# Designs tried in a protein design chat: VH-VL binders against PH domain leucine-rich repeat-containing protein phosphatase 2 (PHLPP2). Part 14

Target 1, 249 residues: PH domain leucine-rich repeat-containing protein phosphatase 2 (PHLPP2), of Homo sapiens (Human) (q6zvd8r785to1033)
Amino acid sequence: SHGLAEMAGQRNKLCVSALAMDSFAEGVGAVYGMFDGDRNEELPRLLQCTMADVLLEEVQQSTNDTVFMANTFLVSHRKLGMAGQKLGSSALLCYIRPDTADPASSFSLTVANVGTCQAVLCRGGKPVPLSKVFSLEQDPEEAQRVKDQKAIITEDNKVNGVTCCTRMLGCTYLYPWILPKPHISSTPLTIQDELLILGNKALWEHLSYTEAVNAVRHVQDPLAAAKKLCTLAQSYGCQDNVGAMVVYL
Below, E stands for the ipSAE of ESMFold2; O stands for the ipSAE of OpenDDE; V2 stands for 0.75 times the mean of E and O plus 0.25 times the DockQ between their complexes.

## First folded at step 10 (VH-VL; framework fv_adalimumab_6cr1)

Design b06 (from b04 with heavy chain D30S D31S D53W Y57S; at its last look DockQ between E and O 0.01; V2 from the best seeds 0.00; counts 0 for: pae E 13.7 > 2, placed apart)
Fold by OpenDDE, look of step 10:
Structure b06 (fold): chain C 249 residues (1-249), chain A 122 residues (1-122), chain B 107 residues (1-107)
Amino acid sequence: as target 1 above (249 residues)
Amino acid sequence: EVQLVESGGGLVQPGRSLRLSCAASGFTFSSYAMHWVRQAPGKGLEWVSAISWNSGSIYYADSVEGRFTISRDNAKNSLYLQMNSLRAEDTAVYYCAKDTYYMEWGDYFDYWGQGTLVTVSS
Amino acid sequence: DIQMTQSPSSLSASVGDRVTITCRASRGISNYLAWYQQKPGKAPKLLIYYASTLQSGVPSRFSGSGSGTDFTLTISSLQPEDVATYYCQQYDSYPLTFGQGTKVEIK
């Protein structure tokens, strides 16, 4: 089960979208996602509507989690480019499927992301981050990469004045500075795994992983949990679009 | 069957120019990015240049930027590398390589040509 | 630029031996690593991509592992036809870079 909350804050536009399918791939798995377009509404919504279909196709072609996830992002990126989309979006995708490799685990969780959306697993009451933040500010290696590639970094810390993210879906014209290549992690799920939190940049700027886990660990309703996270972020001064999804495992 | 055949290699003096060609067959050439990779005698592989399927994006290694020009003719299923201001260090077997992904950048190569030798010597 | 360092530079082993080649990246490259085989006088051939996925048509005795900075190519049972130089290549970011190669010979 899952709960989703999205709050626009003081902004008039909601540029965060989410994907939640408790039944995926003929009911054998589940897929969850979060997309943040920062200031654009269109791209996150487009990804919300299309990315699960791409994933479904890719998982049918490969049983390798790295391969089908990487392909999912790349194909999605291609489709955006072909459609003439010039904007970019953060993208987080979580795929839960039966684990055929580890007899000790019933299910496996694969997480892939570009941009600034993050997934945190609550394992034994402790947060386990499963994503990587791809921003100039938070990733010195990526910052150096784009510099080495002779990208222009503006005073407001944006690659060619477009985005602070070094990896995104979209912005195809900024290849190879901005890459659609996600961070991918995979872990067997155990009895110690309680819930999964998906959040956008705004959420994690205001809440630590520990605080987020502690806030929702004892909440019985996942929707209430998601709302609580967003409300908490706002109470800490979050004025931007904030999105949270809580998946009970 | 995918086939890539390079041509145009030879012996040239430093400062001279040479144009390499790669003839592609067995796949939809116009749907894939193409790369040049070179290998100096007895040495390893070095990525040289890349061009998108529609020639909209082009990339060069620092070592050849400003001197080499990659291009393609999709109607002829051909890839080209114009090499100007050649240096001794440009001596290598030049391979054309197919990008793996359809209308996207995979940046690893599923097919290679047999290569053509370029020797730059006074 | 991302530097790829292979080890060893060369090795000699007997037919049937297990052979291991290592590739280290100067920074994290996730799983964006490919392995190529180049036989003497021939063009490179793709063996493995995404660090561990075997290219179609490649014998199962070849396998790849690793993530982040350390990667390994393994030949479970070396065959005479495996005499070649092997290269790792990162495709995490531009410029694309190769390891210096590992020459594999039969004793």
Scores: ipSAE 0.756, ipTM 0.904, lowest interface PAE 0.8, mean pLDDT 95
Fold by ESMFold2, look of step 10:
Structure b06 (fold): chain C 249 residues (1-249), chain A 122 residues (1-122), chain B 107 residues (1-107)
Amino acid sequence: as target 1 above (249 residues)
Amino acid sequence: EVQLVESGGGLVQPGRSLRLSCAASGFTFSSYAMHWVRQAPGKGLEWVSAISWNSGSIYYADSVEGRFTISRDNAKNSLYLQMNSLRAEDTAVYYCAKDTYYMEWGDYFDYWGQGTLVTVSS
Amino acid sequence: DIQMTQSPSSLSASVGDRVTITCRASRGISNYLAWYQQKPGKAPKLLIYYASTLQSGVPSRFSGSGSGTDFTLTISSLQPEDVATYYCQQYDSYPLTFGQGTKVEIK
């Protein structure tokens, strides 16, 4: 089961969207995603409507997690077409399926992302981050790559004055500084795995991983858990769009 | 050439209704958000309302919320503003304005119509 | 609501003069600021967006600067056709708000 909360804050639009399918691919798996367009709602909405279908096709072409997730992101990036020329979106996708190595008794979780949305797994009461933050501030290797490619990093720490993200879907006019290739992480799920939290940049700027896990571990209703995360971020001064999804495992 | 042509303005008594239209041409109207902005005589500009390209998101200034309704007909390349319960303070030139990016909320305006005058007076 | 305060309310300058107009936001708006020119009896025209980026077709004598709360529009050499009222507009958050305008005239 899952719960989703999205709050606009002081922004003029809600530019965060989410994808949740507790039953995916004839009921054998589940898909969860979060998309953040910063100031555009158009790309997150397009990805929300299309990425699950792309994933369904790619899983049928390969059993290798790295291959089908990378292709899902690259195909989705291409399908944005003209909408993705100047617009970009962070994208986070989580796929739960029966474990290929032990399909009768266990599941695996594969997480892929570009941008600054993050997935955090609660394992034995401790947070386990499963995504990479693709920002100039938090990723020195990406910052160096962008500088080596001769991008201008403005005083407000943005690539050509446009975005702090070094990877996104869309924003093709800033290629090769902004790349669509995702970070991909896979892990088998065990009985120690309690829940999964998806959140956008604004959530994680205001809550530590430990705070987020502790706030929701003992909440029985996943909708109440997701709303609690957003409300906590707002109480700590968040004025941006904030989104949180809590998935009970 | 992008053109935005407002119509439907006129003199109306307080408490009455008026519907403004904006006919768009020279761009793919169905791919852009649209706004209404007004300017009282001798005064500055005031944003009134916004609608996304597919009508999925709609926003209003506090001064008009509950009284005005923005809508669009993408088949007719037309933007509308239904203005109910009009007040003297609604007297202004009303402009339709095009948002700047394909399917994106830029919230600044690259093309404006020439405006239509609405006068609310007894 | 974010209040936008322009200064001065009006000015007169000679052809060729450097003209500056300031705009202050009541709270930080990063670089989400546009400048418009409105000639008498006409609709506004976009000059600058993202605080400093010139719109296509705008003469290079126009420039914008600033970030956060304090912004400036500069006309490096005033021309007769620049007689207009100039407005700043923030687009960081709704409601979208404009400054009250700066009327520029030639002496």
Scores: ipSAE 0.006, ipTM 0.463, lowest interface PAE 13.7, mean pLDDT 88
ESMFold2 (binder alone), look of step 10: mean pLDDT 96; pTM 0.965

Design b07 (from b04 with heavy chain D30S D31S D53G N54S S55G I58T, light chain L96Y; at its last look DockQ between E and O 0.04; V2 from the best seeds 0.00; counts 0 for: pae E 6.3 > 2, placed apart)
Fold by ESMFold2, look of step 10:
Structure b07 (fold): chain C 249 residues (1-249), chain A 122 residues (1-122), chain B 107 residues (1-107)
Amino acid sequence: as target 1 above (249 residues)
Amino acid sequence: EVQLVESGGGLVQPGRSLRLSCAASGFTFSSYAMHWVRQAPGKGLEWVSAISGSGGYTYYADSVEGRFTISRDNAKNSLYLQMNSLRAEDTAVYYCAKDTYYMEWGDYFDYWGQGTLVTVSS
Amino acid sequence: DIQMTQSPSSLSASVGDRVTITCRASRGISNYLAWYQQKPGKAPKLLIYYASTLQSGVPSRFSGSGSGTDFTLTISSLQPEDVATYYCQQYDSYPYTFGQGTKVEIK
């Protein structure tokens, strides 16, 4: 089960969207995703509508988590076509399936992301971040790569004045500065794994991982948990689009 | 069966030009980025250039930028490297390599040609 | 540019020995690392991609490990046909860069 909350804040558009399928691939697994277009609603909606189908095809071609997740992002990037030439989106995808290495009712979680949406696992009451923040501020190695490739980091901390993200789906006109290659992590799930939190940049700018886990850990209803996270971010001054998804494991 | 066959190598004097070709078969050529990789005699591999499946995006190593031009003809399943203002340090075996996916993000090389030798000397 | 430092530059081992080749990236490259085998007079051949995934048709004695900056290619039991030079390559971002190569010989 899951709960999703998305709040526009003081903006007139909601440029965050989410994907949730508690029963995926004939009920064998589950998929959850979050997409943030910053100022465009078009790409998050396209990814919301298409990315699960791409994943379904790719998991049939390979049993290797890195292979099918990398290919899911790259195929989805390509399928954006003309819409993805000048527009971009952060993308976060979480896939839960029976563990290939230990299939006896054991499950694994694979998380892949570009951009600044993040997934945090609550394991034994403690946060375990499963994603990488692809921003100039939080990833100095990515910032250096972008500089080495002769991009300008403007004073508002953006690649050529356009985006703070060094990896996204879309924005193909900014290649090779902006890349679609995701960070991918996998972990086997155990009884210690209580819940998974997905959130966009705005959520995590206002809540620490520990705050988010503690705020929702004992909330019975995942929808109420997701709303609590967004409301907390707004109470801490968030005026941007904020999205949170809580998945109970 | 994927096949990549390079041609056009030879002996040239410094400052002159040479054009390499790579004939591709056994896959949908236009769907994949293509690369040139070179290897100086007795030395390691050096990536030279890449071109997207459509041909719309090209990339070059700093050592060849401005002198080499990569191109492709998708109707003829052919990849090209125009090499101008050749220098002695360009002496190498030049390999044509197939990327696994469309190019704006690049990937690893699953198939390589047999290579064509370019020798630049007085 | 991401520098790939490969070691050793050469090695000599007996048939049946376990052989280990390391590759270190100057910057984190996640799992975007490939290993190639190049036999004398031949083009390189893909062995491993995504750091640890064997290419189809590659013998199971080959394995890859690592992530981030430190990577290892292992041949669990060296065979005579494994005489070659081995290269690592990052494909996280352009320009693609290769290690300097490791020449493996039978003693």
Scores: ipSAE 0.153, ipTM 0.706, lowest interface PAE 6.3, mean pLDDT 89
Fold by OpenDDE, look of step 10:
Structure b07 (fold): chain C 249 residues (1-249), chain A 122 residues (1-122), chain B 107 residues (1-107)
Amino acid sequence: as target 1 above (249 residues)
Amino acid sequence: EVQLVESGGGLVQPGRSLRLSCAASGFTFSSYAMHWVRQAPGKGLEWVSAISGSGGYTYYADSVEGRFTISRDNAKNSLYLQMNSLRAEDTAVYYCAKDTYYMEWGDYFDYWGQGTLVTVSS
Amino acid sequence: DIQMTQSPSSLSASVGDRVTITCRASRGISNYLAWYQQKPGKAPKLLIYYASTLQSGVPSRFSGSGSGTDFTLTISSLQPEDVATYYCQQYDSYPYTFGQGTKVEIK
């Protein structure tokens, strides 16, 4: 089960969208996602509508987690480009599927992301981050990469004045500086795994992983949990669009 | 000038292991994904494996998945292919190829080594 | 996997002839297609990338066209040095795949 909350900050427009499919790939898995277009409303919605279909096709082509996730992001990215989309979005995908490789685990969780959306697993009451933030500020390696590629970094710390993210879906015209290659992590799920939290940049800027986990760990309703996270972020001064999804495992 | 030099090929029996190496020069090695492509005698090209610039991501063809391991040492500008459980159908010239995409993503190949022959036979 | 099918498998033409090789993908790959030339006993050489962009140093008699599923390599005037096997390759997604090759010979 899952709960989703999205709250508009001072901005009247919600630029965060989410994907939640408790039944995926003929009911043998589940897919959850979050997309943040920052100031763009259209692109996150487009990804919400398209990425699950792409993932479904790719998981049929490969059983390798890295391969089908990489291809999912690549294909999605290129589709955006072909559609003439010039803007970019953060994208986070969480795929839960039966784990046949590890007899000790019934299911595995694969998480892939570009941009600033993050997933945190609550394992034994402790937060386990499963994502990477791809921004010039938070990723020195990526910052160096774009510099090596002779990107223009503006004073406001944006690649060519467009985005602070070095990996995104979209912004195809900013190749090779902005790449669609996601961070990918995979972990077997155990009895110690309680819930999964998906959040956008705004959420994680205001809540620590520990605080987020503690806030929702004892909430029975995942929707209430998601709302609580957003409310907390706002109480801490979040003025941007905030999105949170809580998945009970 | 970009140079790729493969080594490590030879004659091996089925079930044995072999490790190929590719020495790279003339470019920032760690900045590019690298690939192995093979060609059986008198046959076409077959993509085998890829590794991102950082080495964090690896990809394999189904035909070699679980048997082959691609790796790299960026400090030594070297690409490797550990081949285990070799089969007769693995007999081929193995090429290392440089990707054109930066860091941890793949695209087309702009430079190829001259290849090293691997023969798997009883 | 994406299957790449080349046609013909082999051809023989005279010097100066126009030669056309076709490559078909099993699904749409946009323009993420490269063409390679391989001479006997040599490593492949990149000719064209993104379906139609000529690699630096490649003679202008080579050209590529197509998008989606159907692609074409054209040699406007076949020269003796063009005797080789030509391969198309998709890099839309992993695993990367090649066409079976087209052997070009001179009559």
Scores: ipSAE 0.021, ipTM 0.621, lowest interface PAE 5.2, mean pLDDT 92
ESMFold2 (binder alone), look of step 10: mean pLDDT 93; pTM 0.946

Design b08 (at its last look DockQ between E and O 0.85; V2 from the best seeds 0.00; counts 0 for: pae E 6.4 > 2)
Fold by OpenDDE, look of step 10:
Structure b08 (fold): chain C 249 residues (1-249), chain A 121 residues (1-121), chain B 107 residues (1-107)
Amino acid sequence: as target 1 above (249 residues)
Amino acid sequence: EVQLVESGGGLVQPGRSLRLSCAASGFTFSSYAMHWVRQAPGKGLEWVSAISDNSGYIYYADSVEGRFTISRDNAKNSLYLQMNSLRAEDTAVYYCAKDYYMEWGDYFDYWGQGTLVTVSS
Amino acid sequence: DIQMTQSPSSLSASVGDRVTITCRASRGISNYLAWYQQKPGKAPKLLIYYASTLQSGVPSRFSGSGSGTDFTLTISSLQPEDVATYYCQQYDSYPYTFGQGTKVEIK
């Protein structure tokens, strides 16, 4: 089960969208996602509508979680480019499927992301981050990469004045500075795994992983949990679009 | 079966030009990015250039930028490398390589047998 | 540019031995790493992609592991036909770069 909350804050537009399918791939898995277009409301919605279909196709072509997830992002990125989209979006995708490789685990969780959306697993009451933030500010390696590639970085710390992210879906015209290649992590799920939190940049700028887990760990309703996270962020001064999804495992 | 066949290699003097070709078959050529990779005698592999499926994206190694031009003819299933202002350090076996991906770079799943370019006075 | 450093540059082992080759990237490249085999006088052949995925048709004695900056190619039981030079390659970002290669010989 899952709960989703999205709050516009002081903005009049919601540029965060989410994907939640408790039943995926003929009912044997589940997929959850979050997309943040920052100031763009269209692209996140597009990804919300298309990303799962791409994933479904890719999982049929490969049983390797790294391969099908990487391809999912790359194919999605390509489709955006072909559609003439010049804007970019952060993208987070979580796929839960039966674990065929580890007899000790019933299910596996694969997380892939570009941009600034993040997933945190609550394992034994402790937060386990499963994603990577791809921004000039938070990723020195990526910052160096774009510099080495002779990207123009503006005073406001944006690649060509467009985005502070070094990995995104979209912005195809900024290749190879902006890449669609995601960070991918996989972990078997155990009885110690309680819930999964998906959040956008605004959420994690105001809540620590520990604080987020502690806030929702004892909430019975995942929707209430998601709302609580957003409310907390706002109480801490979040004025931007804030999105949170809580998946009970 | 995927096949890549390079041609056009030979002996040339420094400062001269040479054009390499790669004939592709066994796959939809127009759907994949292509690469040139070279290997100097007794040395390792060096990526040279890449071109996307529709030539929308082109990339060069710093060592050849401004001197080499990668191009493709999808109707002829052919990849080309125009090499100008050749230097002794350009001496190598040149391989064409198929990218796994279409519009931009990934790993190389297939390689040609290579063509030798020797630049010497 | 991303520098790829392989170790060792060369090795000699007996048939049946376990062989390990390492590759280190100068910065994090996630799992966007491929391994190639090049036999004398031949073109390179893809062995492993995404750090650990075995290419179709490649013997199961080959395996890859690692993520981030440190990667390993392992031959569980070296065979005579495995005599070759092996290269790692990153495809995280342009320019693509290769390791210097590891020459594997049989004693």
Scores: ipSAE 0.161, ipTM 0.738, lowest interface PAE 2.7, mean pLDDT 92
Fold by ESMFold2, look of step 10:
Structure b08 (fold): chain C 249 residues (1-249), chain A 121 residues (1-121), chain B 107 residues (1-107)
Amino acid sequence: as target 1 above (249 residues)
Amino acid sequence: EVQLVESGGGLVQPGRSLRLSCAASGFTFSSYAMHWVRQAPGKGLEWVSAISDNSGYIYYADSVEGRFTISRDNAKNSLYLQMNSLRAEDTAVYYCAKDYYMEWGDYFDYWGQGTLVTVSS
Amino acid sequence: DIQMTQSPSSLSASVGDRVTITCRASRGISNYLAWYQQKPGKAPKLLIYYASTLQSGVPSRFSGSGSGTDFTLTISSLQPEDVATYYCQQYDSYPYTFGQGTKVEIK
């Protein structure tokens, strides 16, 4: 089961969207995603509507986690077409399936992302981050890549004045400075794995990983847990769109 | 049975121009990004240029930018490299390489046999 | 540009030996690394992609490992047909770059 909370804060638009399918591919697995368009509603909505179908096709072509997740992101990026020329979105996708080595006894979790949405696994009460933050501020190697490629870093710390993210779906006019190639990680799931938290940039700017896990670890209702995370972020001063999803494993 | 056949190599003097061609068959050429990769005699591999399936995105290595132009003709299943202002360091075997993934670039799953370009006076 | 540094530049080993070639990227490239085999006078052939995924038709004695900046190609039991030069290549971002190559010979 899962719970999702999304709050506009003090903005007039909600540019965060989420995808949740507890029963995916005829009940074989589950898919969860979060998308943040920063100031655009269009791309998160398109990704919300299309990425699960793209993943369904790609898992039928390969059993390799890295291959089907990378291809899902690249196909989804291409399918944005003209809508993705000037607009971009952070994308985070989590896929749970039976472990191919021993599907009778365990499941695996594969997480892929571009941008600043993050997934954190609660394992034995401790946070395990499964995603990478692709921003100029938090990834000095990505910042150096962009500088080496002669992009303009404006005074507000943005690539060509457009985005702080070095990887996104869309923004194709800024290629190769802004890349759609995701970070991908996989882990087998065990009984130590209690829950999974997905959140956008605004959530994680206001909550540490440990704080988020501690806040929801013993909350029985995942919807209440997701709302608690967003409310905590707002109580710490968040005025931006904030989204959180809590998935009980 | 993907096949890539390069042609147009030869001996040229510094400062002159040469045009390479790559004839493609055995796959839907118009669906894939294509690359040029070169190898100086006795040396390693150097990526030269990439072009997307519809020519909408084109990229060059710093060493050739401004001098080389990649292009393609999807009706003729052909990839081209126009090399202007040639220098001695451009001496190499030039390979045509097929990208694995459509448009947005990944690794190279098929290569041609190469064509030798020698720049010497 | 991302510098790719291979070591050793050459090696000699006996048939049946385990052979290890390393490749270091000057900055993180996640798992976006491929390994190629090139025999004299021939075009390169893809062996491994995504750092550790074996290309179809490549013998299982080849394996790849690593992520981030440090990567390894292993031949678990060297065979006569494995005499070649091996290259790593990053494809995380343009310009794509190759290591300088490792020549493998039989002693």
Scores: ipSAE 0.177, ipTM 0.705, lowest interface PAE 6.4, mean pLDDT 89
ESMFold2 (binder alone), look of step 10: mean pLDDT 93; pTM 0.943

